VHH binders against Daf-12-interacting protein 1 (din-1). Designs and how they scored, part 7

Target 1, 171 residues: Daf-12-interacting protein 1 (din-1), of Caenorhabditis elegans (g5egk6r2213to2383)
Amino acid sequence: QRWFYKHFPMVWTGRLALKSTEAMINLHLINGSETFLNDVLGRQVTEENPRRDSVKILQRLRLDNGQVEHIYRILTNPEYACCLALSSVNNIENLKENDTNLKSHFIDYLINKKIAGISSLGEVETKFKSARVHVFAPGEIVNRYLSELATSLHDYLQNTDTRYLLIVFTN
Short names: E, the ipSAE of ESMFold2; O, the ipSAE of OpenDDE; V2, 0.75 times the mean of E and O plus 0.25 times the DockQ between their complexes.

## First folded at step 1 (VHH)

Design u10 (framework vhh_surovatamig_d1; at its last look DockQ between E and O 0.01; V2 from the best seeds 0.00; counts 0 for: pae O 13.1 > 2, unsure alone 63.8 < 65, placed apart)
Fold by ESMFold2-Fast, scan of step 1:
Structure u10 (fold): chain B 171 residues (1-171), chain A 125 residues (1-125)
Amino acid sequence: as target 1 above (171 residues)
Amino acid sequence: EVQLVESGGGLVQPGGSLRLSCAASGFTFSSYAMSWVRQAPGKGLEWVATIYSSGDSTDYVDSVKGRFTISRDNAKKSLYLQMNSLRAEDTAVYYCARGPYSSSWYEDLGYFDLRGQGTLVTVSS
């Protein structure tokens, strides 16, 4: 029903991009630092200093070369921000297309290539020079993380067949 | 006109040195982190080095640490890569790219919104 929205409020909405494809997503913080997340995404304060409205995947991290423990440390670091990314419901007329794009061009793409997507936070250097975004599709590492640290969320996602990504903001 | 133009590539023997240059135009160069990326024959793009906007911080892929030095001149809108102790495996087309840090485990997807035409570096005896 409404279980998810009671436990994990939406913290951000925007575009996720990969090459020529985009999908609108909502981010729900599930672990880590909300303060850090707000610092790296910016605050919706003024027109001169707007909140970040997009994340573009420009690089990959191969998941098939033995980096499981490194990735797990990224997912579990409390100084980082680990978010659940869901298809945005803010544009009803494009909802079906957006959900299809998220599944086919992001989730399936990452799974089939056995990679995580990597982004830098903007084209201009920011306060966080080493800040990165890691985009993970469902798979061995994400399932391990959710089963160990967020079992109720994992059960909910499986029962509803929800399409999702796990997005981690790191420094 | 927004562009990056590389120069300085060539043929060099193993153990030799080359200095690559990149001239930037059409954007505020001093506001962006800049990187060097390379593509060996038959392979994908590989990140090599990043220098941040002020020039006070740099990152390198492990295979070039101690051999390559990235630098910049914001007044001249120029990026440089000093390559020493070159190896056959350094043979690649080298591209100047706009963008920040990447770890030695992160690989470019073969996608950049802004990169130059590239300059060929061949390390052969």
Scores: ipSAE 0.014, ipTM 0.325, lowest interface PAE 7.4, mean pLDDT 78
Fold by ESMFold2, look of step 2:
Parts: C-alpha cells; structure tokens; sequence
Structure u10 (fold): chain B 171 residues (1-171), chain A 125 residues (1-125)
C-alpha cells in the first residue's frame, strides 16, 4: 500500500455517478499531464480555488469489434491524463456500500455491457477547463495498457485484489 | 476554433437516398474518430454511426445497419453519411460530432460535442 501511494498519490477525490447510483472515488494519476488534469478538475487549496465534486457518466462507447487501436491511443496520449480510480474510504459503514456500488453499478455493469462510460465536463470561465471523460472497467485493452506501460502497478493490483476503473480526461 | 459544418439534407420519399457531408476545421481531423448523431422531432439526441481515424473501422446503431454507410476523407477533412432505403423514422436533424461514441444513456443535449447547425433530413411521401 505504501509503495502505491508513494508512486501514485491521490490527486482528486469526488463522486462518480451513473444513472441513480454514486460511488466516492480517489483518482491517482498514472500517465499524462498533471497540469491538464488540474486545469480540468481544479485545485482545492482555498474556497476561492474550487474543485469539481463529481463526474457523471452520461454516454457510452462500445468496446467490441475493431475499436482496439483507437481506444489504446486515447489511453496512451501524453497530452491527456490517465488516472486509476479506487474506492474512497470515508468510514467503516459507508465502505461496504461504496465498494458494492463501485463494483456492481460501475465495474461489472461496464464489463457486462462491453462499454466505456463517457462524461462531458463543461468549461467554467477562469476556474475549470472543459474535458471529455472516458471511464474504463478492467478488460482486455486496459490490461494490455497496464501490463506493458505500468507493469509494477499491474502486479500490485493483481496481488491486492484491488477493484478499479481507469478514468481518462481528454479535450 | 473547432468548426463542423453539415450539409446535404433535404426532402426525400421513403426508399430514397441522401448523402450528408461534414466539413471540419480547427483540429487535426485525421487523429479523431468522427460520429453522426441525430435528433428526431420531439425526441432527444441519438447516436447513429462512428468511423475511426483510419477509416477501416465503423459502428452503427442497429436501426440503420445495412442502410447507412459512414465514410471519411482525411485529406479533405470531410465526413460523410450515405443514407439509403430511407424511412419515415429517419426524419431528424443530423449533426456531425467529434469522438468515438456508441450510444447515449441520457438525452441531455450538452453531452455531445455538437459545433454545427445540423442538416435536416425529412422523409415523407
């Protein structure tokens, strides 16, 4: 755990929403531009320097058939930000519900439907840059990415039985 | 500035054909998947088709498979939709959009990257 946090510190916490379900998540930047990510999500240093509190999945992207190489390009583009999303632990009681929601309503749902989730974050003048957000559950494309470009993280996730999503912010 | 300009819509009888065009500027067109989305009268946005950057890979909503063909010309920065065997239910304003989308779970207009005015297709006898 200490190794993970040292190499991939939490850079954002907030709500991930799909339909009527929410889960609290922590984001850990694993590839791309931290500056871009901060421009999109904001910094919560003070009340005057706000931060977005949620990301809502509103659209879907089909992952089957011949889409593999395009989707892989999105994951590896250094101009964007690729994050690992993990369940956020706030207290013991909410941990079970949050973990259950993340697994059943996000991870399993996306896997079973063979889709990625899509969100659109609107620009707020001087505070937030706009972005398109892609939410990927574990699967063939994500596993390829982790095994080739983040091998130590891939091993860590397997050895700890960690539930996760990959969340990519683009413009 | 990203610009997308749709054209080619019009009135056509059932069973007829139309070819829609979208002229793109302000971004590296060849690096993006492109989509057509449509909005029928009184309904929300519906994804229609996507073509990926190489042009070799395409996806369609089930209701148009076998009738519509999406294509692109990266040299001319243009996206096309050949629409054959048109039906009344194909009546809609058609928009081109940047990005690889399949379908929307929500009908909020602000969640597609729609930059153009769209082009109206009316199918009526």
Amino acid sequence: as target 1 above (171 residues)
Amino acid sequence: EVQLVESGGGLVQPGGSLRLSCAASGFTFSSYAMSWVRQAPGKGLEWVATIYSSGDSTDYVDSVKGRFTISRDNAKKSLYLQMNSLRAEDTAVYYCARGPYSSSWYEDLGYFDLRGQGTLVTVSS
Scores: ipSAE 0.000, ipTM 0.218, lowest interface PAE 11.6, mean pLDDT 79
Fold by OpenDDE, look of step 2:
Structure u10 (fold): chain B 171 residues (1-171), chain A 125 residues (1-125)
Amino acid sequence: as target 1 above (171 residues)
Amino acid sequence: EVQLVESGGGLVQPGGSLRLSCAASGFTFSSYAMSWVRQAPGKGLEWVATIYSSGDSTDYVDSVKGRFTISRDNAKKSLYLQMNSLRAEDTAVYYCARGPYSSSWYEDLGYFDLRGQGTLVTVSS
């Protein structure tokens, strides 16, 4: 676990929303452009560099065989940012609830519906750049991506009961 | 080196006030939620307060609500705990901790992946 935090430090914390459900998540950059991600989400490094508070899923992408290669190309583009999303909380008493929400209303939902979540982040003044967001639950596409480009992480996740999403930010 | 160093502990009378500080180094402080935890003599580790990375969200254990205030200065990479109306039961070693993280990522430090050496707070008449 220390290995994970060392190699994939947390770069953003905030709210993920789908319909009426919300979950707090930590993002860990696993591949792509850190500068791009920072421009989109911010990190609250300074007063002049704030962060977005949330990402809201508003659309869905059906995952079929025809989409797999296209999505994979997006995931492997170094100009984009690919992150691992893990459960987070700012209220210790709500930890279990947050984990449950992430699993039931996000991970399991996406899997059962065979979809990816889509979000469009607009430009906010001069503070944040716009981006398209793809939210993936564990599955064929994610496994392929991790096994090829993040083998150590893939192995780590396979050997742990970790609940996670793969979130990709594109221009 | 990744490190947290607490300071500000000491002896105080009941009803008194104390301000703890924590200096962080070796990591991007502003990216992390930070917490205070404490361990009273003969008791286990107890969570006290957490502040979100942006500093705009906080949470407290019920016993300290209204008395303690957690805050942070990301520019100084510092975490603070203002403790007012101190009680005997607040006596403990107070630790600065990085986190919390997902419950699926427990390690030797439990829900936190980094913790300082602690500072002793003694509340006694």
Scores: ipSAE 0.000, ipTM 0.220, lowest interface PAE 13.1, mean pLDDT 85
ESMFold2 (binder alone), look of step 2: mean pLDDT 79; pTM 0.798

Design u2 (framework vhh_surovatamig_d1)
Fold by ESMFold2-Fast, scan of step 1:
Structure u2 (fold): chain B 171 residues (1-171), chain A 127 residues (1-127)
Amino acid sequence: as target 1 above (171 residues)
Amino acid sequence: EVQLVESGGGLVQPGGSLRLSCAASGFTFSDYYMSWVRQAPGKGLEWVATISSSGSTIDYVDSVKGRFTISRDNAKKSLYLQMNSLRAEDTAVYYCAKDQYYDILTGYEDLEYFDYRGQGTLVTVSS
């Protein structure tokens, strides 16, 4: 079973938002999803017994077995790889004012692309209002990656019952 | 609350075909990986196939590759298994399963941790 990832030219240090509220992990993300997984897991995820070694590495973060299995499932699921590359938390309080404009731009982008499956603007906005956005240098490269992600984000956003969508944009 | 209802099982001769269906309710079907698992008479549970939430990623146990096709319809909240070239060793009760912590794509050995299973549908391959 091979995984297919989109590489994002991003550098990030912060927290990974989970589908549950059980754990927040301070993680380092550099050069996209594959590098992020290698850093977190200490190796490339492979087809040969990928779960066995990855679970052991996550246990080093002093998480209980339920948290480890939940995080492992999210990290190794190719449909969530794109979501995780966009879903991270930087809880720097002083970025609240800075991220307001970026949320508006991103919401406008999603509306203009007419991504099907968005239940309502209010629901999308609610997810982004709860998000912490860490931005270093927004530009054409960020816009290009958002454009490339439009199709894969469609599947994620078809159901707004998912509680987490946390985005990090860096240069 | 969470409910899975399988159908489509029956008696078929070797080489025949059957299509199984699973109707899901009580949860957001389109958010979850879904699997088919089976239990042959007197045997343990065996994972058969998994499909991702969007349908883009699909995996099968080696013994059914090329013969079985898993698919889903998120609008109808339904999961399907098309079974072709059936063999006597395919005789089993087939269950529709919702994923939980244990990712079947990486560790189907932990079948005991499937979140929810339906009642199952019996497939008998016999002359």
Scores: ipSAE 0.000, ipTM 0.108, lowest interface PAE 18.4, mean pLDDT 51

Design u3 (framework vhh_surovatamig_d1)
Fold by ESMFold2-Fast, scan of step 1:
Structure u3 (fold): chain B 171 residues (1-171), chain A 127 residues (1-127)
Amino acid sequence: as target 1 above (171 residues)
Amino acid sequence: EVQLVESGGGLVQPGGSLRLSCAASGFTFSSYEMSWVRQAPGKGLEWVATISSSGSTIDYVDSVKGRFTISRDNAKKSLYLQMNSLRAEDTAVYYCARESYDFWSGYYTEDYYMDVRGQGTLVTVSS
C-alpha cells in the first residue's frame, strides 16, 4: 500500500460495482494521461471539483477470442489512462469485508469467466467527459503488459500476492 | 446460431406492472445463467437481474429489489422478468443476455456509446 503511494500517484478513490456487489478501490496511475483521467473522474485532491463516486461494470468482453493486440494498444495508449486498482484502506470498519469482496466477487469472477469487465461513463454536460472503462483481472494479458511496461511493479505484485485489478479509461 | 428474442414491453403508468419474456434458441439454455439488462434513453447499459442455470441463485440491482422478479423455464427455453410498482426511472430498452461465455458488447468499438446488439423490448413508464 505504502509502496504504491511512493511509486505511482493515487488519482481516485471510489466504488467499483458488479451486480449487487461493491468494493472500495484506490486507483494508482501507471501509464497514460492523468489530465484525461481527471477530465473523466474529477480531480480527487480538489474539494471544489466534483468527482464521480462509482464505476459500475455493466458488460463483459471475452479474453479468449484473439483480441490481444487490440487490448495492448488500449493499455499502452498515452492519451488514455491505465490504472492499478487496490482495495481501499480508508474504511476501517469493513476493511476485511472489502478486501474479500474485491477478491471473490471481482478478481475471481473475472478470472473464472475469462472476461474483462466493461463500463460506460456518460458525459455530464461540461463537468465530466464520457469514457469507456475496461477492468482486467490478473492473467496472461496483464502479466505480459506489466512485464514489458512496468517490470518493478510486476515483480512487486508477484512477490507480495497483492490483490489488484488493472483498469483502463479510454475515450 | 445464438438468438435471444425479447417481448412484453409497452407503455405503462407509474405504479403499473409488465411481464417481459425472452425466447432463447441456438444453444443449451439450461446450461447457462441468464440476465436482464437495460438501457435508458441516452444512457449506458445497466445490469438488472441474474438467475443461475438451475434457478436456485438470483440477484438484483438494488433499485429493483422487491419490485422485480426474474424467473426461467428451462423446458420452454424462456427467461422472464415480472416488473411491479414501475417508476419513470425504469423507462428503458430491456435486453436478455446469456451470462458466462457469451458476448454482450462483442469486440471493442471506438464508439462512445455502449450499446447492446439486438432488438430488445421497450418499456416506457409515463403518465
Scores: ipSAE 0.000, ipTM 0.197, lowest interface PAE 11.0, mean pLDDT 78

Design u4 (framework vhh_surovatamig_d1)
Fold by ESMFold2-Fast, scan of step 1:
Structure u4 (fold): chain B 171 residues (1-171), chain A 126 residues (1-126)
Amino acid sequence: as target 1 above (171 residues)
Amino acid sequence: EVQLVESGGGLVQPGGSLRLSCAASGFTFSNYAMSWVRQAPGKGLEWVATISGSGDSTDYVDSVKGRFTISRDNAKKSLYLQMNSLRAEDTAVYYCAKEGYYGSGSYLPEDYFDYRGQGTLVTVSS
């Protein structure tokens, strides 16, 4: 699944299993200092049609039609998540109470697999303390937030020179 | 060795038309998206149009939509740009560009393409 972003340096990609439901969650971790995100985020998008705008963003990345369709399918699938924009690591603590189990699985997975070079809770908190974190929750539509995500991340990154973590949970 | 050779540029009057061609070699042409980019005198590079490897998907900068058409012939390993209703502001050197990605720390179009050709000059003047 790393092939989605073969043309762009990904920090990490893989799968996360939810123990309570035996559901497999595909997890894509993207470092906010990566140039491909700045290319995407440099594009102003409209709110007129988020699906159309997301396709235009993907086309700007110069991917072949099969790659565009595969990524678009992932981003627009109703079983995939909505975007939650977080201004700091502390906002992860404030995920919905019904998402506490998901937060625990996420943190344990990052630590146990040493994903993005993370080996402790302190590294999660310190490394992403000043970063904007975007978390896509399972069971919600991502496509509605793509235009806002692209424009807000562009403005934020241009002004803060900060790292960010983009997390997508797919069932 | 990747090679891209542009042709078809010239002097035209406003409202005129030109067709640019690009001959590609040194890579599997049908596997890569291709673009046209341009540079006006004293300006930076501007992306103009892109076509997917299969030819099924195209995208254009807003200023050329409805006037320019990008196309490709994978059997001939050739890329084309049909330019209609040309304006003075379309005056630029036009480059054929192979799919790539931006280099670390760069956000400019010139760093996105892993290769571009020598270019062909288009001058729109009365």
Scores: ipSAE 0.000, ipTM 0.110, lowest interface PAE 17.5, mean pLDDT 54

Design u5 (framework vhh_surovatamig_d1)
Fold by ESMFold2-Fast, scan of step 1:
Structure u5 (fold): chain B 171 residues (1-171), chain A 126 residues (1-126)
Amino acid sequence: as target 1 above (171 residues)
Amino acid sequence: EVQLVESGGGLVQPGGSLRLSCAASGFTFSDYWMSWVRQAPGKGLEWVATIKEDGSEKDYVDSVKGRFTISRDNAKKSLYLQMNSLRAEDTAVYYCATSLDYGDYEEAYYYGMDVRGQGTLVTVSS
């Protein structure tokens, strides 16, 4: 539980354009799990075309090639790979100014719910009115992790109340 | 070696129009999707419009649909943005952008921003 503070060293903020939905989303990356990174890297070195396969799943979201490449690079970076937070609201300056508050709230939420080291819960209840949390199951392959992300984005972006989506990859 | 040079920005009244140009060099322009991206004062980069290698497909951000038109001239290695019915909210530095590191990806509609120019300032004010 308390190890979350050691494994969430960085928040990165960027933007994605979703071609089919006319949506701009803000992407926040919150690091969380060393085991997820090892799992992702291991599958990338053993699969024949792991990068292309992962890209195909992200392209189902109608993301452009540059956005797909950027997300893929993030997922393979040791400093960035464990958790993604996505926002459907074009409010990047407020998010950057308040990144530590949002990060702190999500970390406190995860610790209090003992999410670290537990199996996937799917959508998890949050104190934010506009925030969704999705937790991925341990032992899933890279393509299943990205398939669940695509499913979560499809479902959550249809809800106009959703401004933040936190994706957690668990051990 | 790779260069993008924007021009055509300026001061214009609301409801006016401007045409932005981008001259590309140092890469095979006709092989890449091209985009326009803007940054309003105190805000992050916003994708505006994208055009396919051959000009057959075009995409726009909602706020400019029906007002802006992206086009290209592969023989002249140039990208254009025709901006009509300008609003105060369109005030920004406009950048010509592309991505040259496509990798093994195929058939993507492409908005890349790995390479961009110095930008051209558009001010919409009375």
Scores: ipSAE 0.000, ipTM 0.117, lowest interface PAE 18.5, mean pLDDT 56

Design u6 (framework vhh_surovatamig_d1)
Fold by ESMFold2-Fast, scan of step 1:
Structure u6 (fold): chain B 171 residues (1-171), chain A 127 residues (1-127)
Amino acid sequence: as target 1 above (171 residues)
Amino acid sequence: EVQLVESGGGLVQPGGSLRLSCAASGFTFSSYSMSWVRQAPGKGLEWVATISGSGGDTDYVDSVKGRFTISRDNAKKSLYLQMNSLRAEDTAVYYCARVSYDYVWGSYRPLEYFDYRGQGTLVTVSS
């Protein structure tokens, strides 16, 4: 057999407009398979093959909005849980050492490394047209803008065929 | 060692049906999305269909929607493709493929997410 895989970014960054406030929220979209999403959220963590992951920078992308983003990939052993690729090089190294509850480690990673820019983090699970969406956002955004956030996510998902999406908002 | 072994190919007349099977081994089958891809004589590889690890989500190339059904049996570690209303243009070698862990659903280049492929099974649609 041969490998047919070519690198595609797991993390896309940009900005999402909220309709009622003209506010722009930084958006990290983390796309993956059902297994990737479940492993990140700690729902299907397995230790049948504990071989370690590899992390690397894929490339520097210029986004449609003119921003420049480094795209990262976490290469995982096919029989071991995935970790998230995030936009901060210095903070990603810690994720590749995780081999247990990825959801708890992911939330601790976001808070401790200040990726979310807050001391607390809201968590929302939802779905749109069979897409499973798990959202991490600053607590104040979840509390004050939850309905608008849901509407904006719905609009985004109407224009994509994404079925498994992990979303991280920073303000 | 990851192994994917296809079967069920053969000669069928236009309008006929075939069911392809793929036996998987060497990995946790239920943890991976699986796909069928095909290669027509003298052409490149074409993605046909993908199914999620649980079987809860499926996707198809437009030319086979309504005619082909992808399914899986995780207990038997088997992937299937039910092909109905076959056309001459469906003539191809059909391959079972494992989808990489970072596959993006709805990707316009799904072929770039396959990390293993079987040996293939030939489907010929001809009168």
Scores: ipSAE 0.000, ipTM 0.152, lowest interface PAE 14.2, mean pLDDT 59

Design u7 (framework vhh_surovatamig_d1)
Fold by ESMFold2-Fast, scan of step 1:
Structure u7 (fold): chain B 171 residues (1-171), chain A 126 residues (1-126)
Amino acid sequence: as target 1 above (171 residues)
Amino acid sequence: EVQLVESGGGLVQPGGSLRLSCAASGFTFDDYAMSWVRQAPGKGLEWVATISWNSGSIDYVDSVKGRFTISRDNAKKSLYLQMNSLRAEDTAVYYCARGSIAVAGTWDEDYYFDYRGQGTLVTVSS
């Protein structure tokens, strides 16, 4: 977790939701536009700067039906922000439950169903830019993307058996 | 805000054909996979067909393969279902739905589809 903080800025902390299930996540920007991401999510919560508090998965995208071109276009969109989502260590009361929820209700679920999550973030008055959101679990497509774009990160994730999601924001 | 409006249903004889249309508004149509789902009288919802945002990926439930064709026109923000060789078992209310089924033969309406239209009735009867 310290390795991620050293190499990739933590840009956001909030809830990832899927129906009635939630997990607290930290987002580390690994590629793309930090400016775009800040416009979408807001800056870190301070007295001066608001932020979005949650991302809710609303739809599913099948990964086993030959949508490879569509998926690569999402991952390589020039106006995007690609983040690693890791279990938040700041939820002291529910640390173990949070990690278990992220693993069982999000990561394992997406892998076992062979799907990615889809969300859309609309404008909330004038505070935040709208965005499309894709949530990927570890798998062939993500492994190929990371091995090409971020080899050291890919190696670290595999060597440590780190639990993660790849979350991609596009306009 | 988000609206899906179906049309084209009606009464048809076994072996006949119908073309269903769905007009979408209130969202960026070409960002979403779209589906047709149906509900026969006294039965639960059944997924029928899905088409990806760019038409690059298309899936059907086994019972309609070779008979039904799903298509979309992103410029017109419209979804279509061409139904051929209709059977009595195809009698149902057909819904246009935003979203995709994740696993063949397994679905949960509340989870897989965030919006659906009011439906259009298709009755196959002699």
Scores: ipSAE 0.000, ipTM 0.165, lowest interface PAE 12.9, mean pLDDT 78

Design u8 (framework vhh_surovatamig_d1)
Fold by ESMFold2-Fast, scan of step 1:
Structure u8 (fold): chain B 171 residues (1-171), chain A 125 residues (1-125)
Amino acid sequence: as target 1 above (171 residues)
Amino acid sequence: EVQLVESGGGLVQPGGSLRLSCAASGFTFSSYGMSWVRQAPGKGLEWVATISYSGSNKDYVDSVKGRFTISRDNAKKSLYLQMNSLRAEDTAVYYCARDTMIVEVDELSYAFDIRGQGTLVTVSS
């Protein structure tokens, strides 16, 4: 955990939502543009620089063979921001609840249905830029991406059985 | 006003070649990944090729790999698709699309913010 937070600092914290279910997540940037991500999500340093509160999954993407090739292009495009999403709550009781919700209602859901989640974040004046969001559960495409991008990170996630999602922001 | 205008389609014999062009206007072309998608007669939309904002990364559907080449010219705000060794199954209306990367679970089609009117490619003897 200490090794992970040292090398992949937290860039955002908020809610991930799917219909009536939600989980609190921390986003850790692993590849792409931190500047783009900050423009989309915001950085709360002062009241003048608020962060978006949530990312809501609005659509679902089938992971067919042709789609997988296209999706892998998204994951390897350096202009985009690719983040690791981990469960986040400071309270131990709430952490267990949140971890269970993240696994059951998001990770297992996406894996069992063989889909990725999709969201759209609208532009808000000069405060936030618009972006498309893809939410991926662990699987062949994510494993291939992580093994090529960050072998040490991939090893860490597998060896610790860490519950995670890969979240990609595009313009 | 955002516009994408495709051109370069036509009738060609199997084994022939065509080069499609797309002229973009009304948005910052160099900031977006771009795609070519096609629709064959009586079928749904099929993704064909994608190129990143910088042109460094390219991807293709398996059926066109080695035959088609996607490219872009950010200074000219133009997208291209070089099509070689054309087959009857490549017959379709080809659309230039600004990537939104959104699709529905029940459809293998991409949701695009912008899509032009298309250019018809007919591969026939």
Scores: ipSAE 0.005, ipTM 0.154, lowest interface PAE 10.0, mean pLDDT 78

Design u9 (framework vhh_surovatamig_d1)
Fold by ESMFold2-Fast, scan of step 1:
Structure u9 (fold): chain B 171 residues (1-171), chain A 125 residues (1-125)
Amino acid sequence: as target 1 above (171 residues)
Amino acid sequence: EVQLVESGGGLVQPGGSLRLSCAASGFTFSDYAMSWVRQAPGKGLEWVATISGSGGSTDYVDSVKGRFTISRDNAKKSLYLQMNSLRAEDTAVYYCAKDEVEWLLYSDTYYFDYRGQGTLVTVSS
C-alpha cells in the first residue's frame, strides 16, 4: 500500500456503516475537489479538528445496463470528490476483522446484489456542507472509470490483492 | 386504495416468540419485494428484514439473524415475521413496507411507500 499512499493523499478516516456492520476506512482522494470534501467531512489533521465520524449507507442504486450512462455521469460530475476507500487499521489485533468486514459485508454484498450504496449527508449549521454519497464496489463501471482517468492506479489495483470501494461525494 | 395492515404484536418475556402478519391490498403483491422495519421508543427507524417478490431470497439485519424468519404467501397477499428468542432490545413498533428498504441508522423522519399503522412488540420481564 506504499505506492498508493505516495500518490493519493489520505483525506479522511472514519466508519463506513451498512446495516449493523461497520468498517474503519481511509479515504484517498483520486479526483475532484479536496476543498469540497473537507467542507463536507471536515479536515483529517488532528483530533481537535471538527469532522464527521461516519458515513452510513441508507439506500441502494441498481446497477443495470439501462443506468450505465447515468452512473458514469455521477463519476464524472464536475462538482464532486472521488475517493478510494481502503481498510484502516490502528493496531494488529483488529486488522483481520476490519478487512474481513470490508470484504464480506460491503464489497461482496454490493457485488452480489449488483448495487451501489447511497447515503446523504446533511448540512450541520456552518460546520459541514451537505452531500450525496455513492459507494461503488469493483466492477465494470468502476473499472471503466479508473482505466480512463487513473490508468496507473487501475493497473496497480488489478495487479494487487487490494480491497477497495470507490466513494463519490457530490452536492 | 393501497393498504398494509400489521398484526400479531404483544407483550412477551425475554426468550419468547411472536409471529407478525401483514395483510396487503391494492397492488400486485407478488411483483414487489417486502420488508419489515421497526422503531424502538425514542429511536429512529431500523430495517429488519426483506424478502423478494418470489420469496426465493431473504436478507436480515445482523442483530436478528438466526432468530427472525421473514416469509410470504403470495396467494393470500400476506407477509410474515416469525420472531424467536426475543430480547428487550427488540421492543419496537414493527411496520411492513412495500419494496426493498435498507434503513440502517437514521433520523425519526422517513417516508415509507404504503406503510401501515404498525404493531407494537414489547419484550419485558
Scores: ipSAE 0.000, ipTM 0.133, lowest interface PAE 11.8, mean pLDDT 78

